# VHH binders against q9w197, part 20

Target 1, 300 residues: q9w197
Amino acid sequence: RLRLQDIPALTQDHCRMRDPAEVERIINEFVIGGPERMQIVSDFDYTITKQRTEDGGAVPSSFGIFNACQSLPENFKAETDKLYHKYRPIEIDPHMPIAEKVQYMIEWWTKSGELTSGFPFDQSEIDQIASKYTHALRDRTHEFFADLQRLGIPTLVFSAGLGNSVVSVLRQANVLHPNVKVVSNFLQFRDGLLDGFQQPMIHTFNKNETVLNETSEYYDLVHTRDHIIVMGDSIGDADMASGVPASSHIMKIGFLFDHVEANMKKYMDTFDIVLVDDQTMDVPRTLLSLIEKQHKLNLE
Below, E stands for the ipSAE of ESMFold2; O stands for the ipSAE of OpenDDE; V2 stands for 0.75 times the mean of E and O plus 0.25 times the DockQ between their complexes.

## First folded at step 9 (VHH; framework vhh_7ubx_2)

Design I3 (at its last look DockQ between E and O 0.29; V2 from the best seeds 0.00; counts 0 for: pae E 3.5 > 2, unsure alone 63.3 < 65)
Fold by OpenDDE, look of step 9:
Structure I3 (fold): chain B 300 residues (1-300), chain A 120 residues (1-120)
Amino acid sequence: as target 1 above (300 residues)
Amino acid sequence: QVQLVESGGGLVQPGGSLRLSCAASGFTFSDSYMTWVRQAPGKGPEWIATIYSGGSTMRDDSTKGRFTISRDNAKNTLYLQMTSLKPEDTALYYCAKESFQYTGTYFDYRGPGTQVTVSS
């Protein structure tokens, strides 16, 4: 049996746990189960990407990358910013029921889609912008995805952002391996012009309901893998695996960066492991390494 | 049905050149994003380059100076011109039809591949 005290990456001050005993239990289950039972579900923005650069610089979101493209209409950014200012406060309102929020999110994305229509656009513009931010991935992300690929662990990048940007960054970083799937919002074209986003819409509150069900293509790939690592930077990300019927053990890893003191309790109540201002993939890699080592030992 | 067939691979000495072709059928080639990927023994697949319907390209930095992706829509053919080949370029090379979908299926189809071996 593995003990947390013997795992240096999990005993750091920035690694916080509501219930260390439970974390230890889950880790041992992962190790016993092996990589064949594992799957990963991860957010992209500020999860796979850094929350800050080494010098404290900002990292754009997937939509931010898109908005930086030069061929966009002159008023596009202004109009999208207006939408952001209108709907973002609703999205993060702690007192509004989720059911009510969903309606606003749908409205937000619908209006965004309308703005993202009627003009020509080339993916290469996204690629050019995205290329500048491949270094903005968390430290050792490349190694992390290599580990996942080596172990044959299905990995879902589940993003409510712009999939075109997500894919571009992952591809250019050479981490978009066959075991990685990206579920997100992708641009749609009609008659050579942008025509909003492909359906169904992925927003902050429907990740688990829309994609992770028995009828989804991805379900067919992962329904036998009941050990799940979930990673995210927002509270909503913790529920990304809730729609997986066969889940037996879920490790929820939360990356906490903004307003640490104010958010600590909520994050600690939501995630199994809270990583405070950790811009690396060291903890998830550590978990994989433990699994791999045990697996190799069992084969000897 | 969609079909992709790669050709042009073979044995070449270091410093040599090869031109790979991919014959496409069963879909509107001119409207499709096409991609070259490769996989060496014991390694994971590696993305090389993508060419969009408009002709613009995105390429991996490691091969960008040596490999060029192009397309002939009239012939429904994708090309990869490889120059200054190195032993490290030894791999099975695949042509793939790329598709951005919410389900994460970004490679709808790919061919069986063509083997490129760079050796003295």
Scores: ipSAE 0.102, ipTM 0.611, lowest interface PAE 2.8, mean pLDDT 90
Fold by ESMFold2, look of step 9:
Structure I3 (fold): chain B 300 residues (1-300), chain A 120 residues (1-120)
Amino acid sequence: as target 1 above (300 residues)
Amino acid sequence: QVQLVESGGGLVQPGGSLRLSCAASGFTFSDSYMTWVRQAPGKGPEWIATIYSGGSTMRDDSTKGRFTISRDNAKNTLYLQMTSLKPEDTALYYCAKESFQYTGTYFDYRGPGTQVTVSS
């Protein structure tokens, strides 16, 4: 049986837990169950990408990559910025009920789709801008995805951002392996012109596994995998694996960077592990290493 | 309803060439991103290439220079031109349409595949 005190990565000062005994219990369930019961569900923006660079600069979001494309209409960036300034404060408001926030997120997405209509566009522009951010992924992301592939662990990258950017970054970083699936908002085309985004709309507060198509090969892989690591940087990310059986074991890892003191209680109440200003994949990699170590011993 | 039917597979000797076709119907082909994926027996699926609605492409490094994805929007047909074929290219080849699930190998809309076997 593993004890938390024997796992150095989990005893670091920036690694916070409201209930260490529960974390220990879940880790041991993962180790007992092995890699064949595992799945990963992770957000992309500021979860796989860094929340800050080494010089303290910002990392563009997946929509930010799109907004940097040169072929966009002259006023596109200004109109998009107006929407951001209107809706972003609502998205992050600590006091507004989530049900009310959802209405505003639908408005934001709808208006963004209207702006993103009626002009030609080519994905290769996103690919060119995205290439600049393949080096802004959390430290050891390449190793993390390689570990997941080696262990055969299905990995869902679940994003309320722009999937065209997400896929482009992950592919160019050489981490979009066969076991990885991206579910996100994707551009739609009609008669050679942009026509907003494909349905269904995905926003911060409606992400869950049930958006997967039941006829997809990915759904067939994951519906029996009841040991789940969820990774996110916002409160809404904690529910990405909702809809699995109550008997499932879920480890929720939250990356907290912004307004740490103000957000600490909410994050501690929501996530099993809260990582403060951690720009690495070291904790999730440690969990995989523990699972792999016992799996190899069982084969011997 | 989306329908995709691959053809053009078969037995070919090492060093040979094949052109795979994918006949598409039930959607506006010219507005869609289209992808080739392959799967060898006992292995996981492998993304080969994607061609965008505007005609630009992205291709996996392992087949770069040997495989070329293309489309004919007038015929609603996707192609994969394969050259310098090797025994390791032996696999079932699938075409796929972009869906709300856009990933390397897991697509909601995928054809039944066409077998390519590279052997003497």
Scores: ipSAE 0.381, ipTM 0.734, lowest interface PAE 3.5, mean pLDDT 87
ESMFold2 (binder alone), look of step 9: mean pLDDT 77; pTM 0.763

Design I4 (at its last look DockQ between E and O 0.71; V2 from the best seeds 0.00; counts 0 for: pae E 4.0 > 2, unsure alone 64.1 < 65)
Fold by ESMFold2, look of step 9:
Structure I4 (fold): chain B 300 residues (1-300), chain A 120 residues (1-120)
Amino acid sequence: as target 1 above (300 residues)
Amino acid sequence: QVQLVESGGGLVQPGGSLRLSCAASGFTFSDSYMTWVRQAPGKGPEWIATIYSGGSTMRDDSTKGRFTISRDNAKNTLYLQMTSLKPEDTALYYCAKESGQYYGTYFDYRGPGTQVTVSS
């Protein structure tokens, strides 16, 4: 039986837990169950990418990469900024009922799709911009994805951002391995022109397993894997694995960087592990290492 | 409804060339991103190249100078021109239609593939 005090990565000051005993229990369940029961569900923006770099450089969001493309119409960035400033405060409003917020999120994405329609666009421009940020992934992301591939652990990158950017960054960073699936909003083309985004739209309040096609090969891989690591940088990410059986063991890891003091209580109530200003994959990698070590011992 | 059928594989000596074709039907080919993937015996799938709806491409570094992806939207056909073939290029080559939310190796729309063997 593993004890938290013997796991250095989890005893660091920036690694916070609402219930350390529960974290310890879940880790031991993961270790007993082995890699064949594991799956990963992770957000992309500021979860796989860094929230800050050591050099102070900016890391754009997946939509930020798209918005930086020079071939976009002259007023495109200004119009998308107007939509952001109108709808983002609604999205994060602590008092508005979720059902009402959903109507505004639908409106936002509809208008964004209309804005992203009727002109040609070359995906390679996203690739060019994205190439500048393959080094802005969390430290040891390459190792993390290599470990997941080697252990055969299905990994869902689940993003309400722009999937064309997500895929481009992951491919160019050489981490888009056979066990990785990206679910996100993707550009749609019609008659050689942009035609908004492919359906269904993914937004903050519908990021859950219901977007998976239950007849898909990926669903077949994961529906029996009830040991789940969820990684995110916002409160909404904690529910990305909703819909799994109550008997499932889920470890929710939250990356907290913005307004730490003001957000600490809410993050601690939401995530099992809260990592403050952690720009690495060290904690999730440690969990994989513990699982692998015991698995190897069981085989010997 | 979506159908993809590859052809043009075969046995070739090292240093040789092949041109693979993929005939597509059941979707609007010109609006789709199309991808070539290969799978060698005992290995997992390996992405080779993607050609976007606008005609630009992204290629894997290991084959960048030797393999060229192209498309003919009038014929609904995807191509892979292979040159300077090496024994390590021996694999089943198949085309795939990129679909939203299914990137990586989990293509719901792929052909049965065409075998390329580089030996002797």
Scores: ipSAE 0.338, ipTM 0.725, lowest interface PAE 4.0, mean pLDDT 86
Fold by OpenDDE, look of step 9:
Structure I4 (fold): chain B 300 residues (1-300), chain A 120 residues (1-120)
Amino acid sequence: as target 1 above (300 residues)
Amino acid sequence: QVQLVESGGGLVQPGGSLRLSCAASGFTFSDSYMTWVRQAPGKGPEWIATIYSGGSTMRDDSTKGRFTISRDNAKNTLYLQMTSLKPEDTALYYCAKESGQYYGTYFDYRGPGTQVTVSS
């Protein structure tokens, strides 16, 4: 049996746990079960990407990458900013029921889609911008994805952002391996012009219900893998695996960066492991390494 | 229904060239992102290149200097020009239509593939 005190990566000051005994229990289950029972579900923005650069610089979101494209209509950014101003406060309102928020999110994305229509656009513009931010991935992301590929662990990048940007970054970073699947919002074209987003819409509150259910294509691929690592930077990300019917053990890893003291309790109540200003993939890699070592899968 | 049919594969010597074609039907080809992927025995699928509706491309670095993806929207045909072929390029080559939710890795629509074998 593995003990937390024997795992240095999990005993760091920035690694916080509500219930260390529970974390230890889950880890041992993962190790016993092996990689064949594992799957990963991860957010992209500020999860796979850094929350800050080494020098404290900003990292754009997937939509941020899109908005930086030069061919966009002159008023596009202004209009999208207006939508952001209107709906973002609703999204993050701690007192509004989620059911009510969902309606506003649908409106937000619908209107965004309307703005993202009627003009020509070339994906290469996204690629160009995205290429500048491949370094913005968390430290040792390449190694992490290599580990996942080596172990044959299905990995879902589940993003409510712009999938075109997500895929572009992952491809250019050489981490979009065959075991990685991206579910997000993707641009749609009609008659050579942008025509909003492809359906179904992915927003902040439907990631668990829209894709991760027994009727989904992805379910058919992972329904036998009941050990799940969930990673995210927002509270909503913790529920990404809630729609998986056959989940036995879920490890929820949260990355906390903004307003650490104010958010600590909520994050600690939501995630099993809270990583405070950790811009690396060291903890999830550590978990994989423990599994691999136990099953003598280290061939290197 | 969506249909993709690859052709142009075969046996070629190292250093040789091949041009693969993919005939597409059942969807608006001109509006679609199209992709070439390959799979060698014992290996997973490998992405080669994607061409966007506007004609610009994204390509994997390992083949970027040797392989060129192009399209003819009037003919609903996707092409892969391969040059300076190496034994390690031996694989089944697939044409794929990029699908929204699983963009870039898994494809809802791809052809049966065309075999490329590079051997002296």
Scores: ipSAE 0.038, ipTM 0.540, lowest interface PAE 3.2, mean pLDDT 89
ESMFold2 (binder alone), look of step 9: mean pLDDT 78; pTM 0.778

Design I5 (at its last look DockQ between E and O 0.71; V2 from the best seeds 0.00; counts 0 for: pae E 4.5 > 2)
Fold by OpenDDE, look of step 9:
Structure I5 (fold): chain B 300 residues (1-300), chain A 120 residues (1-120)
Amino acid sequence: as target 1 above (300 residues)
Amino acid sequence: QVQLVESGGGLVQPGGSLRLSCAASGFTFSDSYMTWVRQAPGKGPEWIATIYSGGSTMRDDSTKGRFTISRDNAKNTLYLQMTSLKPEDTALYYCAKEFGQYTGTYFDYRGPGTQVTVSS
């Protein structure tokens, strides 16, 4: 049996756990189960990407990458910013029920889609912008994805952002391996012009319902893999695997960066492991390494 | 219904060239991102290149100098021109729509593939 005290990556000051005993239990289940039972579900923005650069610089979101494209209409950024100012406060309102928020999210994305319509657009512009931010991935992301590929662990990048940007970054960073699938919002074209986003819409509160259900294509691929690592930077990300059987073992890893003291309790209550200002993939890699080592030992 | 049918594969010697075609139907081809991928025996799918509706392209670095993706919207056909072929290029080559609800190396729509074998 593995003990947390014997795993240096998990005993760092920036690695917080609500229930260390539970984390230890889950880790041992992962190790016993092996990689064949594992799957990963991860957010993209500020999860696979850094929350900050080494020098404290900003990292754009997937939509940020899109908004940086030069061919966009002159008023596009202004109008999208207006929507952001209207709906973002609703999205993050801790007192509003999720059911009510969902309606506003649908409105937000619908209006965004309307703005993202009626003009020509070349995807290569996204590629050009995205190429500048391949370095903005968390440290050792390449190694992490290589580990996942080597172990044959299905990996879902689940993003409510712009999928075009997500895929562009991952592809250019050479981490979009065969075991990786991206579910997100992608641009749609009609008669040579942008026509909003492809359906169904992915927003902050429907990730679990849209993809990780019994009727989804992805479910058919991973329904036998009941050991799950979930990674995210927002509270909503913790629910990405909520539709799995109760017998499943889920490790929820949260990356906390903004307003650490104010958010600590909520993150600690939501995630199994809270990583405070950790711009690396060291903890998830550590978990994989433990699994791999044990698996190799069992085969000997 | 979306249908993609690849052709043009075959046996070729190292250093040779092949041109693959993909006939598309069941969707507005001109509005779609189209992709070539390949899968070698014992390996997972590998992305080669994507061509956008406007004709611009994104390509993997490993084949960028040798492979060229193009499209003819009037014919609803996607092409992959391969030159300087190597044994390592031996694989089943697939045509696929790039961006959809699911993307990456698992594609919602792809053809049955065309076999390319590079051998002396």
Scores: ipSAE 0.021, ipTM 0.505, lowest interface PAE 4.3, mean pLDDT 88
Fold by ESMFold2, look of step 9:
Structure I5 (fold): chain B 300 residues (1-300), chain A 120 residues (1-120)
Amino acid sequence: as target 1 above (300 residues)
Amino acid sequence: QVQLVESGGGLVQPGGSLRLSCAASGFTFSDSYMTWVRQAPGKGPEWIATIYSGGSTMRDDSTKGRFTISRDNAKNTLYLQMTSLKPEDTALYYCAKEFGQYTGTYFDYRGPGTQVTVSS
């Protein structure tokens, strides 16, 4: 049986846990179940991409990549910034009930779709901009995704951002392997022109089972995989796997970078493992290594 | 329902050329992204190239310069022009519809494939 004290990557100072005994218990359940019971659910923006680079460069969000495209109408960025200024404070308001916030998120998405309509656009512009950020993935992301492919572990990249950007970055970085599925907001076209985004809308408060169709091919692949690693960089990411069976074992990994002291308590209450200013995949990779190697040893 | 049917495979000598076709129905082809994938016996699937609804493409570096993806929206047909073929290109070639909201697995909406064999 594994003990946390024997796993150096999990005893580092920047690796924080509210309940280390619970983390240990979940790791041992993962080991017992092996790779065949595993699935990964991860956000993209600032979870697979870095929150900071060593040279101080900025990593745009998936919508940020789209907003940098040259063919967008002259005032597009200004108009989307106006929407952001209006709705972002509502999204993060700690006192407004979620049901009320959802109505504003629907309004925001609808207006964003209206702005993103009626002109031609080519995915290759996104590809060109995205190519600049394939090196801005967390260190050892290539190895992490290669391990997931080798172990046959289904991996969902679940993003409320723009999937056209997400897919472009992942493909150009050579990590979008056959076991990886992207669920996100995608551009819609009608008669050669942009026509907003494809339904259904994915936003912060429905990035969970409510947008996943139980008849989808991916859901059928993973619905019996009850050992789950969830990775995110914001509190809202913690519930991405909420639709799994009650008997499921879920390890929630949160990447904390912004306003660490102010956010620490909330992250510690929400995630099982909080990684402070960790721009790598080393902890998730360590979990995979333990699952593979210790499971195999137990069978022998 | 989405239907994809590949054709144009066969036996060809090294250095030769083939043009694969994929007939599509059951969806608005001109608004969709389309992809070619290949799978050699005993190997996992390998992405080759994607062509977008506007006609631009993204392709894997390993076949860059030898394989060209294209589409004819009037005929609802996807193509893969293959040149300078090598024995290592021997595989089952199939087309796939990229699902805009759900992307990453080529098995969800693919055809049965067409065999390409490169041998003397």
Scores: ipSAE 0.297, ipTM 0.702, lowest interface PAE 4.5, mean pLDDT 86
ESMFold2 (binder alone), look of step 9: mean pLDDT 78; pTM 0.779

Design I6 (at its last look DockQ between E and O 0.64; V2 from the best seeds 0.00; counts 0 for: pae E 8.1 > 2)
Fold by OpenDDE, look of step 9:
Structure I6 (fold): chain B 300 residues (1-300), chain A 121 residues (1-121)
Amino acid sequence: as target 1 above (300 residues)
Amino acid sequence: QVQLVESGGGLVQPGGSLRLSCAASGFTFSDSYMTWVRQAPGKGPEWIATIYSGGSTMRDDSTKGRFTISRDNAKNTLYLQMTSLKPEDTALYYCAKERFGQYTGTYFDYRGPGTQVTVSS
């Protein structure tokens, strides 16, 4: 049996746990179960990407990358910003029921889609912008995804952002391996022009429903994998695997960066592991390494 | 029916060049994201390059200086010009219509049977 005290990566000051005994229990279950029972579900923005650069610089979101493209209509950014200012406060309102929020999110994305229509657009513009931010992935992300690929662990990048940007960044960072799937909002074209987003719409509050209702192909891939690592930077991300009926053990890892003191309790109540200003993938890699070592899958 | 057929593969010495072709039919080729991928024995599929409908490209850094993807929409043909070939380039090369949507990765709507490229002295 593994003990937390024997795992240095999990005993750091920035690694916080509500219930260390529970974390230890889950880790041991992962190790016993092996990689064949594992799957990963991860957010993208500020989860796979850094929350800050080394010099404290900003990292754009997937939509931010898109908005930086030069061929966009002159008023596009202004109009999308207006939508952001209208709906973002609703999204993050702690007092509004989720059911009510959902309606506003649908409006937000619908209106965004309307703005994202009627003009030509080339994906290469996204690629150009995205290329500047491959370094903005958390430290050792490349190694992390290599580990996942090596171990054959299905990995779902689940983003309410723009999938075109997500895929571009992951591909250019050489981490979009065959075991990685991206579920997000992707651009749609009609007659050579943008025509909003592909359906179904993915917003902040329907990730679970979307995943569960998707193709039999993905289900077939993961239905026997009941050990799940969930990673995210927002409270809502913790529930990405809640709708998986076959889940037996879920490790929820939260990355906390903004307003640490104010958010600590909520994050600690939501995630099993809270990583405070950790811009690396060291903890999830550590978990994989423990699994690999136990099953003698390490060739070293 | 959608069909992709690769050609141009073969045995080549290190430092040599090959030009692969992919004949496409059964879909609107000009509107599609077309991709070259390769798979070596014992390895997973490796993405090489994608070319968009407008002719813009995205390429893997490892082969970017040596491989060039292009297309002729009038001929419904995708090309991969390979130069300075190395033994490590030995693989089955596939032409694929890239799926750009949910559950994408190295996931393609359609893929050809592939053409074998072997680089050996």
Scores: ipSAE 0.083, ipTM 0.590, lowest interface PAE 2.6, mean pLDDT 90
Fold by ESMFold2, look of step 9:
Structure I6 (fold): chain B 300 residues (1-300), chain A 121 residues (1-121)
Amino acid sequence: as target 1 above (300 residues)
Amino acid sequence: QVQLVESGGGLVQPGGSLRLSCAASGFTFSDSYMTWVRQAPGKGPEWIATIYSGGSTMRDDSTKGRFTISRDNAKNTLYLQMTSLKPEDTALYYCAKERFGQYTGTYFDYRGPGTQVTVSS
């Protein structure tokens, strides 16, 4: 019975929808189902963190935090920069088919793992760098995670980045609550030295049920929760919920910042809500607020 | 079969000190990240400190300078040295083994039953 016209956050110019009637329908299903049927699946880099700061500066990716660590070998940063300059444009290319991109992502990950081997390293250095960016999360992220905890909504942070950085930022920002779980790429050690990354590889385009099937403990938490909000900043993020039990309704929110003109159609075709240059959690928070308000009324 | 058993809690006066211990078994302790967490009645869990496998530590700012996490890999034991204790430090203190991997949960996944610390005069 809610109408989009009565939800100001969703009528803003930067809030785009391919099918507003479908968004309205899904919102009403979420409201009817209540918080006990909800779960959240979100990317981290440029989805929980800002795509740009207020001064227009860049926020490092989770791998960028690792690459800033001072104990890394002298040649590590230069070699990693070469890989970044080669592969990042491919990852974000608006015209290349995803199937072609996947081969390049495998190549990038493999070469990165080879570089990330054979030297000592400790998590504390990542924590030291990450502490500088706990305030680079989207505006009202603290409130968003507090709402999720209060409502008992399981929240999966599903990242193709570096989980060691993801966990560090979330923990230091005091948003890694008991209802939050992280699935990502993690550093591997052998005989006290780094030995690349733990298997299997997670890249932007395989974040789906294949990876989540190996995290069966997560499925136990969410098997009754068929109403899902998915949040991401890339096309590959739209598939993140396909690994959960048979879902009835999924709301896909895409944060679009890079190559807006070139990416708009693909994002509009993929996400239910596309937020252009939105550095806040206001839309996801609005959805939670609507669910909570009706839930409280139903209990009375 | 991960097992963690905390000890060393008790009643202490404000300004006093305690050293908590956590005996660990069922996993390779020296390869694990270990954490202390506390929980006061009616409140959610509060992270205190983590010690990494390499021995480096991360501490919550509110207890920095008063609480020190350490480990003895030869004894498979985690420690929390607490000084300058305040009534606000009254809580159940428990140790946890961090799980990192494809699925990383909260510190609740592998924890002990806890040891009670009560600070009152």
Scores: ipSAE 0.013, ipTM 0.433, lowest interface PAE 8.1, mean pLDDT 84
ESMFold2 (binder alone), look of step 9: mean pLDDT 78; pTM 0.781

